VHH binders against UPF0159 protein Ta1429. Designs and how they scored, part 9

Target 1, 206 residues: UPF0159 protein Ta1429, of Thermoplasma acidophilum (q9hib2r271to476)
Amino acid sequence: EKVRLIKYSNEREEMQKVLALLMYPFAEDASGIISRIKAMELSEASAILERIRDLRKNRRMKVGRPFEAVNYVFEVTTNYGAFRDLQRHRFLSIVRKPLTVSYGFDVPPIIAKMPDLSEEYAEAMKDAERVYRIIKERYGAWIAQYAVPFAYRYPVVFTTNLAEATYFIELRSTPQAHFDLRDIAIRMYNEIKSVHPSLAGIIKFV

## First folded at step 25 (VHH)

Design g22 (from k11 with S106D)
Fold by ESMFold2 at other seeds, fold request of step 26:
Structure g22 (fold): chain B 206 residues (1-206), chain A 122 residues (1-122)
Amino acid sequence: as target 1 above (206 residues)
Amino acid sequence: QVQLVESGGALVQPGGSLRLSCAASGFTFSEYKMRWYRQAPGKEREWVATINYEGGSTAYEDSVKGRFTISRDDARNTVYLQMNSLKPEDTAVYYCAKEGDYVKGDYEFDSWGQGTQVTVSS
């Protein structure tokens, strides 16, 4: 799968943690806040998060530090070109595998619409696979990486938090973003919404 | 033992509406998130909608937002998916899913129903 959310925490517990951190600066007593937050129904907690979402008037207004406490681990299988752009988002703690030809390659949408050009593209990728396998046999997988075109996919695992994920998703889901990054951003958004529908509400400018 | 039984799938024309139901048993229904997924021919399963418990938030995949509504009835242990303004691209087998248990800081896999076929065509 192109984007998988492989680790996330219980949403109620994460919401309680976020709300405690959000409310602490305005409270006289931390123990009173904890008690109130633990007693909240999810609907009440969600309503508070919606009010916080409403305070963000544009995507340049970043979410608050309490949302850094919500952590995710993603696995993204994408072409190397898109991976290079992902690395520029320095909030990511990235663990990667060596490049290989084993995960197939992407065909850009413009090329995919033209059958003859798409076939030539695939032939070029198969030629690169042949060279990769020759180099791997003689010099090993690490050296063979240099024969892998940017269109080939590979999985990478990274960690992020909800504040950083919000920034990335809101930045890269716009029509102006490169199609690969936009697709990854939208898929990450859907993954977070799937497991954390209440917390995902803070992601506003998609 | 968790059991999820979807129903309500049918053939419907574009622009039409359909309501799916998922009867749940074998767990404390009111304590779990429920989800709908779908799988079109030749594609992997994809997430459609999630509903929290205790009146918490719902969320939707972008292509169905505004057209589909997930709801639940805890007294009847049933989750629903109301589908309006149906499009041919909504054609898929729709699956109900129960969020897995959260044990030792990790989620177990979701439990799945058998699916119900929705076909949108003229």
Scores: ipSAE 0.637, ipTM 0.878, lowest interface PAE 1.4, mean pLDDT 87
Fold by ESMFold2 at other seeds, fold request of step 26:
Parts: C-alpha cells; structure tokens; sequence
Structure g22 (fold): chain B 206 residues (1-206), chain A 122 residues (1-122)
C-alpha cells in the first residue's frame, strides 16, 4: 500500500476537542461549553464543522489552530525521489528506514505508457539490484544503500495533525503538483475521509 | 460474533442502477461507523464510502461521489449502497465493513463481510 493511516483517534472525541477549542474564546464558562459539546448529537457537531468549512474561500485560508489537536500517523511507501520532495514539508515529523531493494520500484507514468522503454527501465533496475547485493555482501547494508536508484520504494512513517494535513493535501492535490506527491495527497485525503468523515469535511480545496 | 452479509450484487448494463444491502448482527449496530469497500480483479481493495452513526456525516471516494449513496437503517441493522449511473470501472466485489472497537487509544481491525459481485457490462 502506498499510504496507510496507522494511527488515528475516535472521531467523536476528536470533534468534541476541536469544538471546545473553537468555542472557548466566546464562552463565559469553560466547563459549561464542554458539557454542551458532550451532550451534542453527532449531526449537530458535524453541522458546526460544515459552517467552519463554508467560511474558507480559498486554500490560503488556514483551517485554524484548534484543528492541530487532531493527530494522525501515516506510513507511506514511495520512491526516494518522492520522499525527498516530501521532506520539504517541514511540518511533517518523519522517521525513515535505510534504503533497500526489497520493496520494488516505481515506473514513472510517461515511461509506463511505452512498453519497450518500460522493459528497459525494469532491466536497469534489476542491474542496480545486482550491484546492491554485491556491495552489501562486501561492505554492508549501510554502504550498499548508495547503489539503490531513487525509483525504489521504501516505507516512511510520519506524524501530522489535521491542520497540517489539510495544508499538505490542498497544496499537493492540484494538477500542477508532482505526480507522486499528488497521489500521496489524494490517498491521505481518502484515508482521513474513510475514518473521520465529519472532520475531513474541513479539507475543502482538493 | 460479528456477522455481515452482503447482497444485491448483479450483472447490469452501463448507466444502470443497483442497491446493495449488508445485514449486520452480533454488535450494537447503531453505535458504529459502517463502510463499503470494493476490489476489482488484480487491484487492491479500495474504500468507497463511510457512514457515521447518530445522523453524522457521510463521505465518498471521489470517483463515486454524486453517483453512490450510502445509507443505514438502524431498526433493521442494515447498511445500504445505492449505486446509480454505473460504469464498467465500477465492476468489483463490494464488501461491507464495521469499524473496529476503539480500545486504549487505538482501533482494532475492521470486521468484513463476504462480498457481493457487481458486474457492469454490455
């Protein structure tokens, strides 16, 4: 799987937390607002989030700090080239493994459309794998990782929150985004929608 | 204990409609999110739609949004997927799923049905 959502929390609890933070500045009594939110039907809570969504007119309007309270852990298995681009997003906390040939490689869409070139590409990758194995046997895995072409995949785990995820998804889901990052962004969006359908509504500009 | 039984899959022509049903038992149905997934031959299983409980939100994968409608009947312990404007790309085995329990800050695995085959072909 390219994108796995491996850690998320109960949506009702996360919605209550976000609503409490959104409404607190306007409340006379913090404990009173928390009690009201706990008594709220899920449909009512969802309607409030939809109104917040409606206030966003473009992707430059941030979703607000209360949405930082909703946290996610993703595992993304992608090629190293895409990982380098992912690193440019400083707000994502990233943990990675050493490069290896074990997870296979990606074929760029333009090459995939040309069967003969796609076969030549795959043969080049297999040659690189052979070199990797020779270097690993003689000099160890740490040195051998330098023989791994950028097209090879490896898993990376990163943590984020809904505010940062919204920013990343809305930035990288546009047609102008690099195809690998756009695919990751859309898959993250679908993962969030699948588990947090109400909260995912804040992600508007996809 | 948890049992999910899908039905309603059929062969239909492009542009046609189907309604899938998933009868649920072995848990308090009204307290759980329900999901539909599908798996086409040679492809990974993909999420299609989610429905919350208590009249909460629904969400859809973009390719089915506007054509498919997820709904639930808590009195009958049943979740539905109304599929309109069917396309050959919708051909897949469709699975019903119950969201796993949330225990000590983490989710247990979803529970799955056996699947029902939908084929969209001339």
Amino acid sequence: as target 1 above (206 residues)
Amino acid sequence: QVQLVESGGALVQPGGSLRLSCAASGFTFSEYKMRWYRQAPGKEREWVATINYEGGSTAYEDSVKGRFTISRDDARNTVYLQMNSLKPEDTAVYYCAKEGDYVKGDYEFDSWGQGTQVTVSS
Scores: ipSAE 0.623, ipTM 0.870, lowest interface PAE 1.5, mean pLDDT 87
Fold by ESMFold2 at other seeds, last read:
Structure g22 (fold): chain B 206 residues (1-206), chain A 122 residues (1-122)
Amino acid sequence: as target 1 above (206 residues)
Amino acid sequence: QVQLVESGGALVQPGGSLRLSCAASGFTFSEYKMRWYRQAPGKEREWVATINYEGGSTAYEDSVKGRFTISRDDARNTVYLQMNSLKPEDTAVYYCAKEGDYVKGDYEFDSWGQGTQVTVSS
């Protein structure tokens, strides 16, 4: 799967944390606000988040620091070019495997439209696979990864939070975004919506 | 003990409507998120919609937003998927799923039904 949501937390608990952080500056005491939030029905908590969503008038208006408290772990399998751009949006941690030929490669759309060039492209990728396997046999996988073209895919695991995820998704889901990153952004958005439908509502400009 | 039984799948013309049902038992239905997924032949399963509990939010995959509506009846332990403006691309086996329990900071696997076939063809 190109984008997998590996780890996420209970939505009610995460919503309670976010609401506590949002409301603390206006509370007379912390214990009182926590008790009220704990007793809150999910529909009531969701309605408050919807009001916060409504206050965002454009994508440049950030969701705020309280949403940094909601964390996700994703695994993304993509080509190295897209990985470099993805890495720019990271403050927490990224773990990757060595480059290999095992996950297949991407064909750029402009090449895919030209049958003769597509054949040449595929043949070049097969040649690279052959070289990779020879080097791996003699010198091991670490050295062999230098023979892997950037078009080959590999899995990357990263941790992010809802504030950063919102920024990335809203930035890269536009039609003007590079296809690789747009596809990743939309898939991340769907993963978050599937498990956190209330919190995902803060992601507005998709 | 969790049991999920989907029904309502049928052959439908493009532009038609269909209502899927999922009868649930073996757990406290009103305390869990429920989801619909679909899987077309030779394709990976894809998420379609989620409905929260206690009157919480719903969410939809972009290609079905505005056409599909997820709902639940906690008195009948049933989740529904109302599908309007059906397209050939909606052809798939539709599964309902119960979100797994959240234990020690992680989710257990979801529970799945057997699925119901929806075919949209002219």
Scores: ipSAE 0.654, ipTM 0.882, lowest interface PAE 1.3, mean pLDDT 87
Fold by ESMFold2, last read:
Structure g22 (fold): chain B 206 residues (1-206), chain A 122 residues (1-122)
Amino acid sequence: as target 1 above (206 residues)
Amino acid sequence: QVQLVESGGALVQPGGSLRLSCAASGFTFSEYKMRWYRQAPGKEREWVATINYEGGSTAYEDSVKGRFTISRDDARNTVYLQMNSLKPEDTAVYYCAKEGDYVKGDYEFDSWGQGTQVTVSS
């Protein structure tokens, strides 16, 4: 699976935290605002989040810091080029495994358009896989990873929050973004929508 | 003992409509998010739509947004998927899912139905 959402929290609890942080500066009574938020139906809480979304007129208007309170852990299986671009974004932590041939490889779009080169490219990748497996059986995975072309995919685990995820998704879902990052951004957006449909409403410019 | 029973799958022509139903039992339906997934032949299962409880938000995968509508009837313990403007690429087995329990800061896996086949072809 190219993008997998490994960890997320209860949406009602996360919405309550976000709303408390948004409303605290304007509250005259902290216990009163907390009680009001706890009694709130999800439809009312969602409507408030939609109003906040509507105030954002373009993707350069960042979401507020209260949305940093909502955390996610993702596993993304991608090639080395896309991994380098992911590293440029503010992630809380990144964990990866040794390079391997087990997840398949990517073909650059310009090569994919040229049948003769595409065939030659795929043959080279299969040759590398064969060499990798020989080295792994004899010398182990750490040594074998040196035989893995960077076109091969591998899983990366990272943490992020909803504010950072919104920025990444809105930036990299545009047609100008490289396809690999665009695809990752859209899949992350779908993962967040699938588990946090109300909170995902803040992500506007996709 | 969670039970989810999908129905309404059929063969339709491109541009047609279908309404899928999922009858739920064995849990307090009104307290859980419900989801639809689909799995095309030879493909991985993919998320289609989610509906929150208590009148909360819905969300859709981009390729179905504007064509599909998820809804729920808490009195009948049923979730629906109204599918309009169907395309050949919508051909798949459609699965209803109940969001897993949230226990000690973590979600258990979703519970799944048996699926209902939707085929869109000339």
Scores: ipSAE 0.636, ipTM 0.874, lowest interface PAE 1.5, mean pLDDT 87
Fold by ESMFold2 at other seeds, last read:
Structure g22 (fold): chain B 206 residues (1-206), chain A 122 residues (1-122)
Amino acid sequence: as target 1 above (206 residues)
Amino acid sequence: QVQLVESGGALVQPGGSLRLSCAASGFTFSEYKMRWYRQAPGKEREWVATINYEGGSTAYEDSVKGRFTISRDDARNTVYLQMNSLKPEDTAVYYCAKEGDYVKGDYEFDSWGQGTQVTVSS
């Protein structure tokens, strides 16, 4: 899996938390507003989120701080170039593993279209794997990672919230975004939609 | 104890329509989010659509949005996937899934059906 959503919370509870944070500054009675929010059917809560979505006219109109309360943990496995670009975004945290050959490698599209060059490229990657395994056996994984070509995939675990995820997804899902980042953004969007269909509605400019 | 049985898979021609059903038992159907997934030969299983409970939202993978409609009938404990404008790329085994229980901040694994084969060819 290139993008895996490894932790998320109950959508009903997260929606209630977001609504409480949105409504609290205008509430006369905190316990009354909390009680009303807890009594809402999902259709009613979803309709409120849709109204908030409708107020956003462009992606520069951010979703607001209450959506920072909804948190996700993702694992993204991609080549080193895409990883460096991913790091330029403000996420809550980012955790890396040492480079290894275990996740396979990417073949650039221009090389993939040329059978003889594609075969030569794959042989070079196989040679690098062989060297990596020799060095790992004799000197350990830390030293061996210097033998891993940048075409190999690299797993990254990061945490984010719905506000930051919306920003990243809307920015990087455009046709102008680099293919690797656009693919990651669209896959993150699909992961959020699959588990949080109501909350994902706030992500508008995809 | 949870049981999900998909049906309605068939061979259809491109541009055709098909309706899949998923009969559910062993849990309180009306309280759970339901999903459809599909798996083409040699490929990973991919998410297709999700339907919330209590009249909540639906969501679709981009390649099927506008062509597929997920729905549910809580009185019959059944989830449906209406598939219109079918393409050869839609050929796959389609799986129904129940979202797992959320216990102490963690989700249990989803429960899955056995799948139903959809083939779109001319």
Scores: ipSAE 0.654, ipTM 0.883, lowest interface PAE 1.3, mean pLDDT 87

Design g22 (from k11 with S106D)
Fold by ESMFold2, look of step 25:
Structure g22 (fold): chain B 206 residues (1-206), chain A 122 residues (1-122)
Amino acid sequence: as target 1 above (206 residues)
Amino acid sequence: QVQLVESGGALVQPGGSLRLSCAASGFTFSEYKMRWYRQAPGKEREWVATINYEGGSTAYEDSVKGRFTISRDDARNTVYLQMNSLKPEDTAVYYCAKEGDYVKGDYEFDSWGQGTQVTVSS
């Protein structure tokens, strides 16, 4: 899978945390507001989140800090170019495996449209794989990384929160975004929607 | 024991409509999110739609949004997928899934039905 949502929490519990943080400034005490929120049906909680969504008139209006309380762990398997672009976003942690030939390679769209050039490109990638394997056998994986073309994929694991995920998804899902990053953003959005349909509503400008 | 039985798959012309059903048993249906997935030949299984419990939100994969509607009837322990404006790319086996239990901070695997075949062709 190009994008996998590895870790997420119970949506009701996450919604309760967000609502508690949103409502605390207006409560007489924390215990009373927590009891109110715990008794709340998902439809009522979702309606409050919809009202907050409605206040965002454009993507420059960031989601509030209470949404930083919702955390996710993603694994993304992508080429070096997209990895570099991912690094520019403020994820809580980003860890990658060493470069290798084990995950296959991407063909740039302009090359993919030219059948003869696509074939030559694939042959070049196979040649690089052979060189990588020779170097790895003789000198180890760390040195062999230098033989891996940037088109090869590798997995990256990162932790993020719903506020930062919203920013990333809304920024990178636009038609102007680099094709790899746009695809990653849309897949992350789908992953969040699949498990957290109510909270995903805050992600508006996709 | 959790059981999910999909039905309603058929051969349909492009532009047609179809309604899938998923009969659920072996768990407290009203307490769980329910999902539809689909898998076309030679492709990975992909998420289609999710419906929350207690009147919570629904969500859809972008390519089906506006054409497909997920719904649930808690009295009948049934999840539905209304599919309108069907396209050849919607051809797949459709699976109903129950969200796994959330135990000690992690989700268990989802439970799956056997699937129902939807074919969209001229």
Scores: ipSAE 0.646, ipTM 0.880, lowest interface PAE 1.4, mean pLDDT 87
Fold by ESMFold2, fold request of step 26:
Structure g22 (fold): chain B 206 residues (1-206), chain A 122 residues (1-122)
Amino acid sequence: as target 1 above (206 residues)
Amino acid sequence: QVQLVESGGALVQPGGSLRLSCAASGFTFSEYKMRWYRQAPGKEREWVATINYEGGSTAYEDSVKGRFTISRDDARNTVYLQMNSLKPEDTAVYYCAKEGDYVKGDYEFDSWGQGTQVTVSS
């Protein structure tokens, strides 16, 4: 699976937290706001989030800091080239494996359309695999990883929050984004929608 | 124990409509999110739609948005998937799922039904 959402929290509790943070600056006291929020039906809370969504007229209008309180942990299995681009979005890599040849490699779409070039590409990857195995046996996995081409995949685990995820998804789901990152962004969006349908509504410009 | 029984799958011509049902028992239905997934032959199972409880939001995978509608009847412990403007690409086994319990800060896996076959052809 290319993108897995491996940790998320109860949506009702997260919505209550977000609403409390959104309403606090306008409240006379925190206890009154918390009581009203806990008494809300899910439909009422969802309607408030939809009104906040409607206020965002374009993707330059960022979601507010209250949405930073909603956290997710993702596992993404992708080629190392795409992973380096992901790192530019200030995601923390919580757990990283050494690069290896065990997860296979990606063939760029341009190369995949040309059968003889695709075969040459695959043979180059097999040559790198042979070198990797020689180095690993003699010097270990940490040194051998330098023989692994960027096209090879590996899983990484990172954490993010809904505000950062919204920014990433809205930026990288555009047609101008590289295919690998666009695919990851769309898959992350679907994962969030599947478990947090109300909160996912804030992600507007996909 | 949790039981989810899907029904309503059929062979349908392109452009047609179909309504799937999922009868649920063994849990407090009104307290859980419900989902539909589908799996085409030789493909991975994919998410289709989610419905919250208490009249909360619904969400859809982009290829079905506008064509499919998820709904629930808490009095009958039943979730539905209304499928309109069906395409050959919608051919799959459709599964109803109950969101897992939230325990110790984490979700248990969803509970699944046996599935119902939807075929859109000719």
Scores: ipSAE 0.640, ipTM 0.879, lowest interface PAE 1.4, mean pLDDT 87

